# VH-VL binders against q0aze0, part 59

Target 1, 268 residues: q0aze0
Amino acid sequence: MKIILVNNRFKENTEKKAQEIAGQLSALNVEVIIDNGLDEPYAGTVDFIMVLGGDGTMLRAARRYGQRAIPVLGVNMGTVGFLSNIEINELAEYLPLILREEYSLEARMMLEVAVFQQQSLLTRVFCLNELLLRSNSPRMLSFALEISGQKLEPYRGDGLIVSTTTGSTAYSLSAGGPIADPQLDAFIVTPVASHIINKRPLVVSPEREISLHLLEEREAIIGIDGQIKMDFGAENRVLIKRAPHPLLMVNLKAKPFFTSIDRSLQRQ

## First folded at step 22 (VH-VL)

Design RA22
Fold by ESMFold2, last read:
Structure RA22 (fold): chain C 268 residues (1-268), chain A 123 residues (1-123), chain B 107 residues (1-107)
Amino acid sequence: as target 1 above (268 residues)
Amino acid sequence: QVQLVESGGGVVQPGRSLRLSCTASGFTFSSFNVHWVRQAPGKGLEWVAAISYEGSNTYYAESVKGRFTISRDNSKNILFLQMDSLRLEDTAVYYCAKDRIYYSHAFYGMDVWGQGTLVTFSS
Amino acid sequence: DIQMTQSPSSVSASVGDRVTITCRASQGIKSWLAWYQQKPGKAPKLLIYAAKFRQSGVPSRFSGSGSGSDFTLTISSLQPEDFATYYCQQDNYRPLTFGGGTKVEHK
């Protein structure tokens, strides 16, 4: 069995704990690859991914490995978020179940984000929470939103968020979007400081194709899961679809979304 | 230089067919939606047809639906209009035009136009 | 089909005049309206897209406004090269439709 341990090298407690867990797994003849975020993702085949840390570390793991159809377990190391399933002190209890593959999987929709400059693909990224388009200057943006070939009224404001239902509790919520049940597949399109009064958040079928471009030259950026950013100008477009594969989140311990929602939101 | 050049216009008889071509240069033709627009002598502009950048979606004005076929060859950077069952009311200068936004399934304005090619009838 | 009605059909004007052309859609088209200029014997030229944004190279004396079903093109100070016919065109719905045109001509 081969497992990737994902942690954050800049947090000493996660790096030390990752080494401890790697030792425990090696003693059980499990091959362990440590991904601390600074090196290239492991390119080979693995059976399981274990994420040590909070929601941010899970977002990075999802971007790196989410399209590989590999089970991903979130292990919380102190701060409760939305994406962990077990606590670090429970790992020994659940490890036999992990090794026997005795767990269920919850599918979480991901975004496929393609960014272009003058018809050339700059990058294609898969993400779990959201794409943000925002102004990078004091001036408002004017931009077009197209959904499956249908043009909405042009937007004017600070920007726009296109999120998954998993991302509904992240930046989309702060911008006034709804909390969505993460068991649903949908896009949530949330304006940011819209000058146009009747621009409400939209909930959109995951089968739609969404695109964005500026209607005039402005300094803008796109942000992906709050962790990747790129400059965005009048020569750029971004295309957004449902990713081919969902993130397969491991469920070892019941984590009822609605029971824990208030506590999880307090961390934002 | 971004350019569109129409060809294939001429004098025809009613009920016959004609194929117009539009050759594109100076831009990535396969990334843009393209249109045919016509103008009868002394009259206004009439949108005729459009085709998506991949060639998978076609759209027609009601006046030409069933008689005209728009197509494109992205490997040769050519837009076509096959005009069948021609009528006297089809007399016009035919322009090809490029939509301004790439990789779109909507239309955002026609920013580059050809010089036009005349289709007319001998009496 | 969306009918686009331009007014007036013709304007007689002098260099330096302010010229205003209106365009009404038979139903709401949001802000998805373009303006084109056409001189005799020439292809049309895009002036304005999405109701108010000038295409590159279009002089600032041209401005567009409006949304929904009522739109205006304004030429703030007519120049000799501006004597031409102007067309509005909606691109919100298929088929795309042009207005009938407004000819701006010498007094």
Scores: ipSAE 0.833, ipTM 0.928, lowest interface PAE 0.9, mean pLDDT 92
Fold by OpenDDE, look of step 23:
Structure RA22 (fold): chain C 268 residues (1-268), chain A 123 residues (1-123), chain B 107 residues (1-107)
Amino acid sequence: as target 1 above (268 residues)
Amino acid sequence: QVQLVESGGGVVQPGRSLRLSCTASGFTFSSFNVHWVRQAPGKGLEWVAAISYEGSNTYYAESVKGRFTISRDNSKNILFLQMDSLRLEDTAVYYCAKDRIYYSHAFYGMDVWGQGTLVTFSS
Amino acid sequence: DIQMTQSPSSVSASVGDRVTITCRASQGIKSWLAWYQQKPGKAPKLLIYAAKFRQSGVPSRFSGSGSGSDFTLTISSLQPEDFATYYCQQDNYRPLTFGGGTKVEHK
């Protein structure tokens, strides 16, 4: 068995814990790769990914490895979030199950985000939570939203979020988006401070494609999972569709999503 | 420089066929929806047909449905309009034009036009 | 099909004048209206897209407004080079349809 331990190099406690866990796993004849985000994603085949930290670390892990159909376990290290399954102090208890591959998987839809510059592809990213388009100035943006070739009324506001159902409890929620069942596949399109006060979020079929582009020459930015940032102008377009592969989240411990929403949200 | 150049216009007899061409240069032709728009002498603009950037979808004005066929060769950067069963009312300057936005199945205005090619009829 | 009613069909104006052209759609087309300028013997030129956004290179004296069914093109101060025929065009529905045109001519 080969396992990737994903941690955050900027969090000393996660680094130390990763090393400790690596030692333990090695003693059990498990091959371990530590990914602290400093280097490129490990390109070799692996059997399991263990994410040590909070939601941010999970999002990074998802972007780096989510397309590879590898089980991903979130191990919380004292943070608040929605993407961890067990606590670090529970790892010893569940480690035998992990090694025996006695766990269930929950498929979480990811976004495929393609950013273009004058017909050229700049980047393609798979992400677990959301794409954000927002103004890079105090001025509102005017931009076109296209869904499966259908043009909506031009948007005007600070920006727009296209989120997965997993991401519904992230930035989309802060912007007034609905809380979605993470077992549901859908896009959530949430306006950010629209000039229309009661502009409603859209729930869109995962079979559809979403496109965004600016209608005027202004500077904007796109953000992906709150971690990737890039400039976005009038010559750019974003095309969003369902990623071809979901993130396979390991479910060792049942977590009742709906009964824990209030508690989790209050802590964030 | 972004440019469209029409060709193939001329004098034709009613009932005959004519094939117009539009050659694109200066931009990625295969990334844009393109249109044919015509203008009868002394008259206004009339949209004739459009084809998606990948060529898989075509759209026609009712006045030309069943008679005209829009097609494209993205490898050669050429747009075509096959005009069959031509009628006197088809007399016009025919323009090709590209849509503003690339990789879209919607239309957002025509930002580049050719110079046009004239189609007229002999008595 | 969407009928685009453009008015007036012609307008006589002088340099410096404010010129207003209106376009009405037979049904709502959101903001997906374009304005074109055409001079004799020339191809149309895109001025405004999405009802109110100027195409690159278009002078600021040209402005578009409106949404739904009623739209307006305004030339705040007519210049000599602005004498031409102007067309509105909706692209919210297929088939695409143009207005009848407005000729701006010398008074």
Scores: ipSAE 0.898, ipTM 0.948, lowest interface PAE 0.6, mean pLDDT 95
Fold by OpenDDE, fold request of step 26:
Structure RA22 (fold): chain C 268 residues (1-268), chain A 123 residues (1-123), chain B 107 residues (1-107)
Amino acid sequence: as target 1 above (268 residues)
Amino acid sequence: QVQLVESGGGVVQPGRSLRLSCTASGFTFSSFNVHWVRQAPGKGLEWVAAISYEGSNTYYAESVKGRFTISRDNSKNILFLQMDSLRLEDTAVYYCAKDRIYYSHAFYGMDVWGQGTLVTFSS
Amino acid sequence: DIQMTQSPSSVSASVGDRVTITCRASQGIKSWLAWYQQKPGKAPKLLIYAAKFRQSGVPSRFSGSGSGSDFTLTISSLQPEDFATYYCQQDNYRPLTFGGGTKVEHK
């Protein structure tokens, strides 16, 4: 068995724990690769990914490895979030199950985000939570939202979020989006400070495609999962669709989503 | 330099066929929806047809549906309009135009036009 | 089909004048209206898209307004090069449809 431990190099506690766990796994004749984000993603084949940390680390792991159809386990390191399944102090208890591959998988929809400039592809990213378009100035944006070739009324506001259902409890929630069942595949399109008061978010079928472009030249940015940032102008377009692959999240411990929402949200 | 150049216009007899061409240069032709728009002498503009950037979807005005066929060769940067069963009312300058937004399944205005090619009928 | 009613069909004006052209759609087309300028013997030129946004290179004296069914093109101070025919065009629905045109002539 070969396992990738994903941690955050900027958090010393996760690095130390990754080394410790690596030692334990090695003693059990498990090959271990540690990914702290410093290097490029490991290109070799692996059987399991263990994410040590919080939601941010999971998002990075998803972007780096989500397309490979590898089981990904979130191990919480004392943070509040929605993407971890077990706590670090529970790892020893569940390790035998992991090694025996006795766990269930939950498929989570990811976004495929393509950013273009003058018909050229700038970047293509798979992400678990959301794509954000927002103004990089105090001025509002005017932009076009197109859903499967259907043009909506031009948007005017600070920006727009296109989120997965997994991402519904992330930035989309802060912007007034609905809380969505992670078991449901859908896009959530949430306005950010729309000029139209109480403009409602849209829940869109995962079979549809979404595109955004500015209707006038303004300073704007594209954000992906709060970790990738790039400039976005009038000559750019972003195309969003369901990724061809879901993230396979490991479910070792029953963690009912809706029963934990109040507790999790109150702590934020 | 972004430009479209129409050709193929001329004098034709009613009931006959004519094929117009529009050659694109200075931009990625295959990334844009393109249109044919015509203008009868001394009259206004009339949308005739459009084709998606992929070439998979075509759209026609009712006045030409069943008679005209829009097509494109993205490898050669050429747009075509096959006009069959021509009628006197088809007399016009025919313009090709590109849509403003690339990789779109909708239309957002036509920002580049050709000079047009005239189609007339013999008396 | 969406009928676009453009008014007036012609307008006589002088250099420096404010010129207003209106376009009415037979039903709501959101903001998906474009304005074109055409000079004699020339191809149309895109001026305004999405009702109110100027195409690159278009002078600031041209402005568009409106949404839904009623739209307006305004030339704040007519210049000699602005004498031409103007057309509105909707692209919210297929088929695409143009207005009848407005000829701006010398007074």
Scores: ipSAE 0.904, ipTM 0.955, lowest interface PAE 0.5, mean pLDDT 95

Design RA22
Fold by ESMFold2, look of step 23:
Structure RA22 (fold): chain C 268 residues (1-268), chain A 123 residues (1-123), chain B 107 residues (1-107)
Amino acid sequence: as target 1 above (268 residues)
Amino acid sequence: QVQLVESGGGVVQPGRSLRLSCTASGFTFSSFNVHWVRQAPGKGLEWVAAISYEGSNTYYAESVKGRFTISRDNSKNILFLQMDSLRLEDTAVYYCAKDRIYYSHAFYGMDVWGQGTLVTFSS
Amino acid sequence: DIQMTQSPSSVSASVGDRVTITCRASQGIKSWLAWYQQKPGKAPKLLIYAAKFRQSGVPSRFSGSGSGSDFTLTISSLQPEDFATYYCQQDNYRPLTFGGGTKVEHK
């Protein structure tokens, strides 16, 4: 069995715990690869991914490995989040089930984001929560939103968020978007500080293709999962669709979304 | 440098067929939706047809549906208009034009036009 | 199909005049309207897209306004090169449709 342990090398407690867990797994003849964010993603075949940390560490793991159809388990190490399944102090209890591959999987939709400059692909990224388009200056943006070849009234404001249902509790929520059941597949399109009051958040079929471009030159940026940033201007266009593969999240412990939602939001 | 050049216009008899071509240069033809627009002598502009950048979607004005076929060859940077069952009211200068926004299935304005090719009739 | 009605059909004007051309759609088209300029024997040139944004290289004396079904092109101080015919076009619905044109001619 080969497992990737993902941690954040800048947090001492996750690095020490990852080394400890790797030692325990090695003693059980499990091959362990540690991904602390420093090196390139491990390219070989693995059976399981264990994420030690909070939602941010899970987002990085999803971007690195989410398209590989590998089970991913979130292990919380302190701060309550939306993407962990078990606590670190419960790992010993569940480890036998992990090693026997006796768990269920929950599919979480991801976005495929392609950013272009003058018809050339700059980057293609897969993300779990959201794409953010926002102004990078005091001036408002004017931009076009196209959904499956249909043009909406032009937007004017600070920007726009295109999120998954998993991302509905992240930046989309702060911008006024709805909390969505993560078992639904959908895009949630949430304006950011819109000058146009009638621009309500939209819930959109995951089968749609979404694109954005500026209607006039402005300094803007694209943000992805709050962790990747790139410049965006009038020569750029971004295309968004459902990623080919969902993130396969391991479910070892039942965590009822609706009964726990208030507690999880207190930490945001 | 960005250029569209129409060809294939001429004098035809009613009921006959004609194929127009539009050759593109100086831009990535396969990234843009393209249009045919016509203008009868002394008259206004009339949109005729459009085709998506990858060639999978075609759109027609009601006056030409079933008679005209738009197509493109992205490997040769050529847009075509096959005009069948021609009528006297099809007399016009035919322009090709590119849409301004790449990789889109909507239209945002025609920013580059050819100089046109004339289609007329003899009895 | 969306009918686009332009007025006036023609305007006689002098250099320096403010010229206003209107365009009305038979149904709401949001802000998805373009303006084109055409000189005799030449292809049209795009001036304005999305009701109010100038195409690259278009002088600032050209401005567009309006949304929904009523739109205006304004030339704030007419120049000799502005004598031409002007067309509006909606691109919200297919088929795309042009207005009938407005000829701006020297007095």
Scores: ipSAE 0.819, ipTM 0.925, lowest interface PAE 1.0, mean pLDDT 92
Fold by ESMFold2, last read:
Structure RA22 (fold): chain C 268 residues (1-268), chain A 123 residues (1-123), chain B 107 residues (1-107)
Amino acid sequence: as target 1 above (268 residues)
Amino acid sequence: QVQLVESGGGVVQPGRSLRLSCTASGFTFSSFNVHWVRQAPGKGLEWVAAISYEGSNTYYAESVKGRFTISRDNSKNILFLQMDSLRLEDTAVYYCAKDRIYYSHAFYGMDVWGQGTLVTFSS
Amino acid sequence: DIQMTQSPSSVSASVGDRVTITCRASQGIKSWLAWYQQKPGKAPKLLIYAAKFRQSGVPSRFSGSGSGSDFTLTISSLQPEDFATYYCQQDNYRPLTFGGGTKVEHK
């Protein structure tokens, strides 16, 4: 069995714990690859991914590995988030179940984001929470939102968020979007400081194609999961659709979403 | 140099057919939606048809639906309008035009136009 | 289909005049309205898209305004090259529809 351990190189406690866990797994004849964010994503075949840390570390793992249909387990190392399943002090208890593959999987929709400059593809990224378009200057943006070939009234304001239901508790929530049940597949489209009063958040079928472009030249950026930033101008266009594969999250321990939601929000 | 050039116009009899073509150069034709627009002599502009950049979606004005067929060959950068069951009311200069926004399934304005090709009738 | 009513049908004006052309849609089209200029024997030229944004290369004396169903094109100080026919067009609904045109003529 080959496992990737994902940790955050900027958090010393996760790095040390990853080495300890790698040693324990090696003693059980499990091959371990550590991904602390410094190297390129591991390209070889892998059976399981273990994420040591909070939601931010899970977002990086999802972006790197989420399209590979590999089970991903979130292991909390201090603060309760939305994406961890077990605590680090419970890992020894659950490790036999992991090795025997005695767990269920919860699918989480991801976004496929394609950014173009003129007609040339600049990048294609898969993400778990959201794409943000926002102004990078004192001036507001004017931009077009197209959903499956249908044009909404042009937007005027600071920006727009297109999120998954998993991302509904992230930036989308702060911008006034709804909390969504992560068992739903949907896009949530949330305006940021809209000058247009009638613009409300939208909940959109995951089968739709969403696109954005500026109606006049302004300095803007695209943010992805709060971790990737790209410049965005009048020559750019972004296309968003449901990613081909969901993130497959391992469920070992019951985590009732609605019972724990207030605590998880207080820690962000 | 972005350019559209129409051809295939001429004098026909009512009820016959005619195929117009529009050759594109100087831009990535396959990235843009394209249109046919016509103008009868001394009259205003009338939108006729459009086709998506992939070629998968076509749209028609009611006056030509069922008689005209828009198509494109992205490998040759050519837009076509097959005009069947022609009527005297189809007398016009026919323009091809490029929509301004790439990789879109909507229309945002026609920013490049050809110079037009004339379709007229005689008995 | 969306009917686009454009007025006036013609206007006689002198160089330096302010010219205002109006366009009304038969139902709301949001801000998805374009303006075109056409000179005799020439293809149309896009001036304004999305009601108010100037196409690249269009002089600042041309401005557009309006939303919903009522729109205007304004030429703040008419120049000799601006004598032409002007068309509005909605692109919110299919089929796309043009207004009847406004001919701006030299006095």
Scores: ipSAE 0.838, ipTM 0.931, lowest interface PAE 0.8, mean pLDDT 92
Fold by OpenDDE, fold request of step 26:
Structure RA22 (fold): chain C 268 residues (1-268), chain A 123 residues (1-123), chain B 107 residues (1-107)
Amino acid sequence: as target 1 above (268 residues)
Amino acid sequence: QVQLVESGGGVVQPGRSLRLSCTASGFTFSSFNVHWVRQAPGKGLEWVAAISYEGSNTYYAESVKGRFTISRDNSKNILFLQMDSLRLEDTAVYYCAKDRIYYSHAFYGMDVWGQGTLVTFSS
Amino acid sequence: DIQMTQSPSSVSASVGDRVTITCRASQGIKSWLAWYQQKPGKAPKLLIYAAKFRQSGVPSRFSGSGSGSDFTLTISSLQPEDFATYYCQQDNYRPLTFGGGTKVEHK
């Protein structure tokens, strides 16, 4: 068995714990790769990914490895979030189950985000939470939203979020989007400070494709999962569709989503 | 440097066929939806047909449905309009034009036009 | 089909004048309305897209406004090179449809 331990190099406790766990796993004849985000993603084949930290670390792990259909376990290390399944102090208890592959998987839809400039592909990213278009100035953006070839009324506002249902409890929620069942596959399109006061979020079928482009020259940015940032101008387009593969999240411990909403949101 | 050039126009008899061509240069032709628009002498503009950048979807005005066929060869950067069963009311200058936005299945205005090619009829 | 009613059909004006052309759609087309300029013997030129945004290279004296079904093209100060025929065009629905045109002539 080969396992990747994903941690946050900026959190010393996660690095230390990763080393400790690596030692334990090695003693059990498990091959271990530690990924703290400094280097490129490990290119070799692996059987399991263990994420040590919080939601941010999970998002990075998803972007780096989510397209490879590898089971991903979130191990919380004292943070508040939605993407961890067990606590770090529970790992010893569940380790035998992990090694025997006795766990269930929950498929979470990811976004495939393609950013273009003058018909050239700049980048293609798979992400778990959301794509954000946002003004990089005090001025509002004017941009076109297209869904499966259908043009909506041009948007005017600070920006727009296209989120998965997993991402519904992230930035989309702060912008007034609905809380969505993570077991549901859908796009959530949430306006950010729209000039139209009652502009409502859209829930869109995962079978559809979404695209955005500016209608005038303005300074804007594209944000992905709150961790990747790109400049975005009138020459750029972003195309969003459902990723071909979902993230396979490991479920070792029952964590009822709806009963945890109040607890999780109140502590944020 | 972005350019569209129409050709194939001329004098025809009613009921005959004619094939127009439009050659693109200076841009990635295969990334844009393209249109045919015609203008009868002394009259206004009339949209005729459009084809998606992939070439998989075609759209026609009611006045030409069943008679005209729009197609494209992205490998050669050429747009075509096959006109069959031509009528006197088809007399016009025919323009090809590209859409503004690349990789779209919607239309956002036509930002580049050719010089046009004239189709007329003999009695 | 969407009918585009353009008015007036012609307007006589002098250099420096403010010229206003209107276009009405038979039903709502959101903001998906374009304006074109055409000079005799030449192909149309895109001026405005999405009702109010100027195409690159278009002088600032040209402006568009409106949404829904009523739209306006304004030339704030007519220049000698602006004498031409202007067309509105909706692209919210298929088939695409043009207005009847407005000829701006010398007074």
Scores: ipSAE 0.904, ipTM 0.955, lowest interface PAE 0.5, mean pLDDT 95

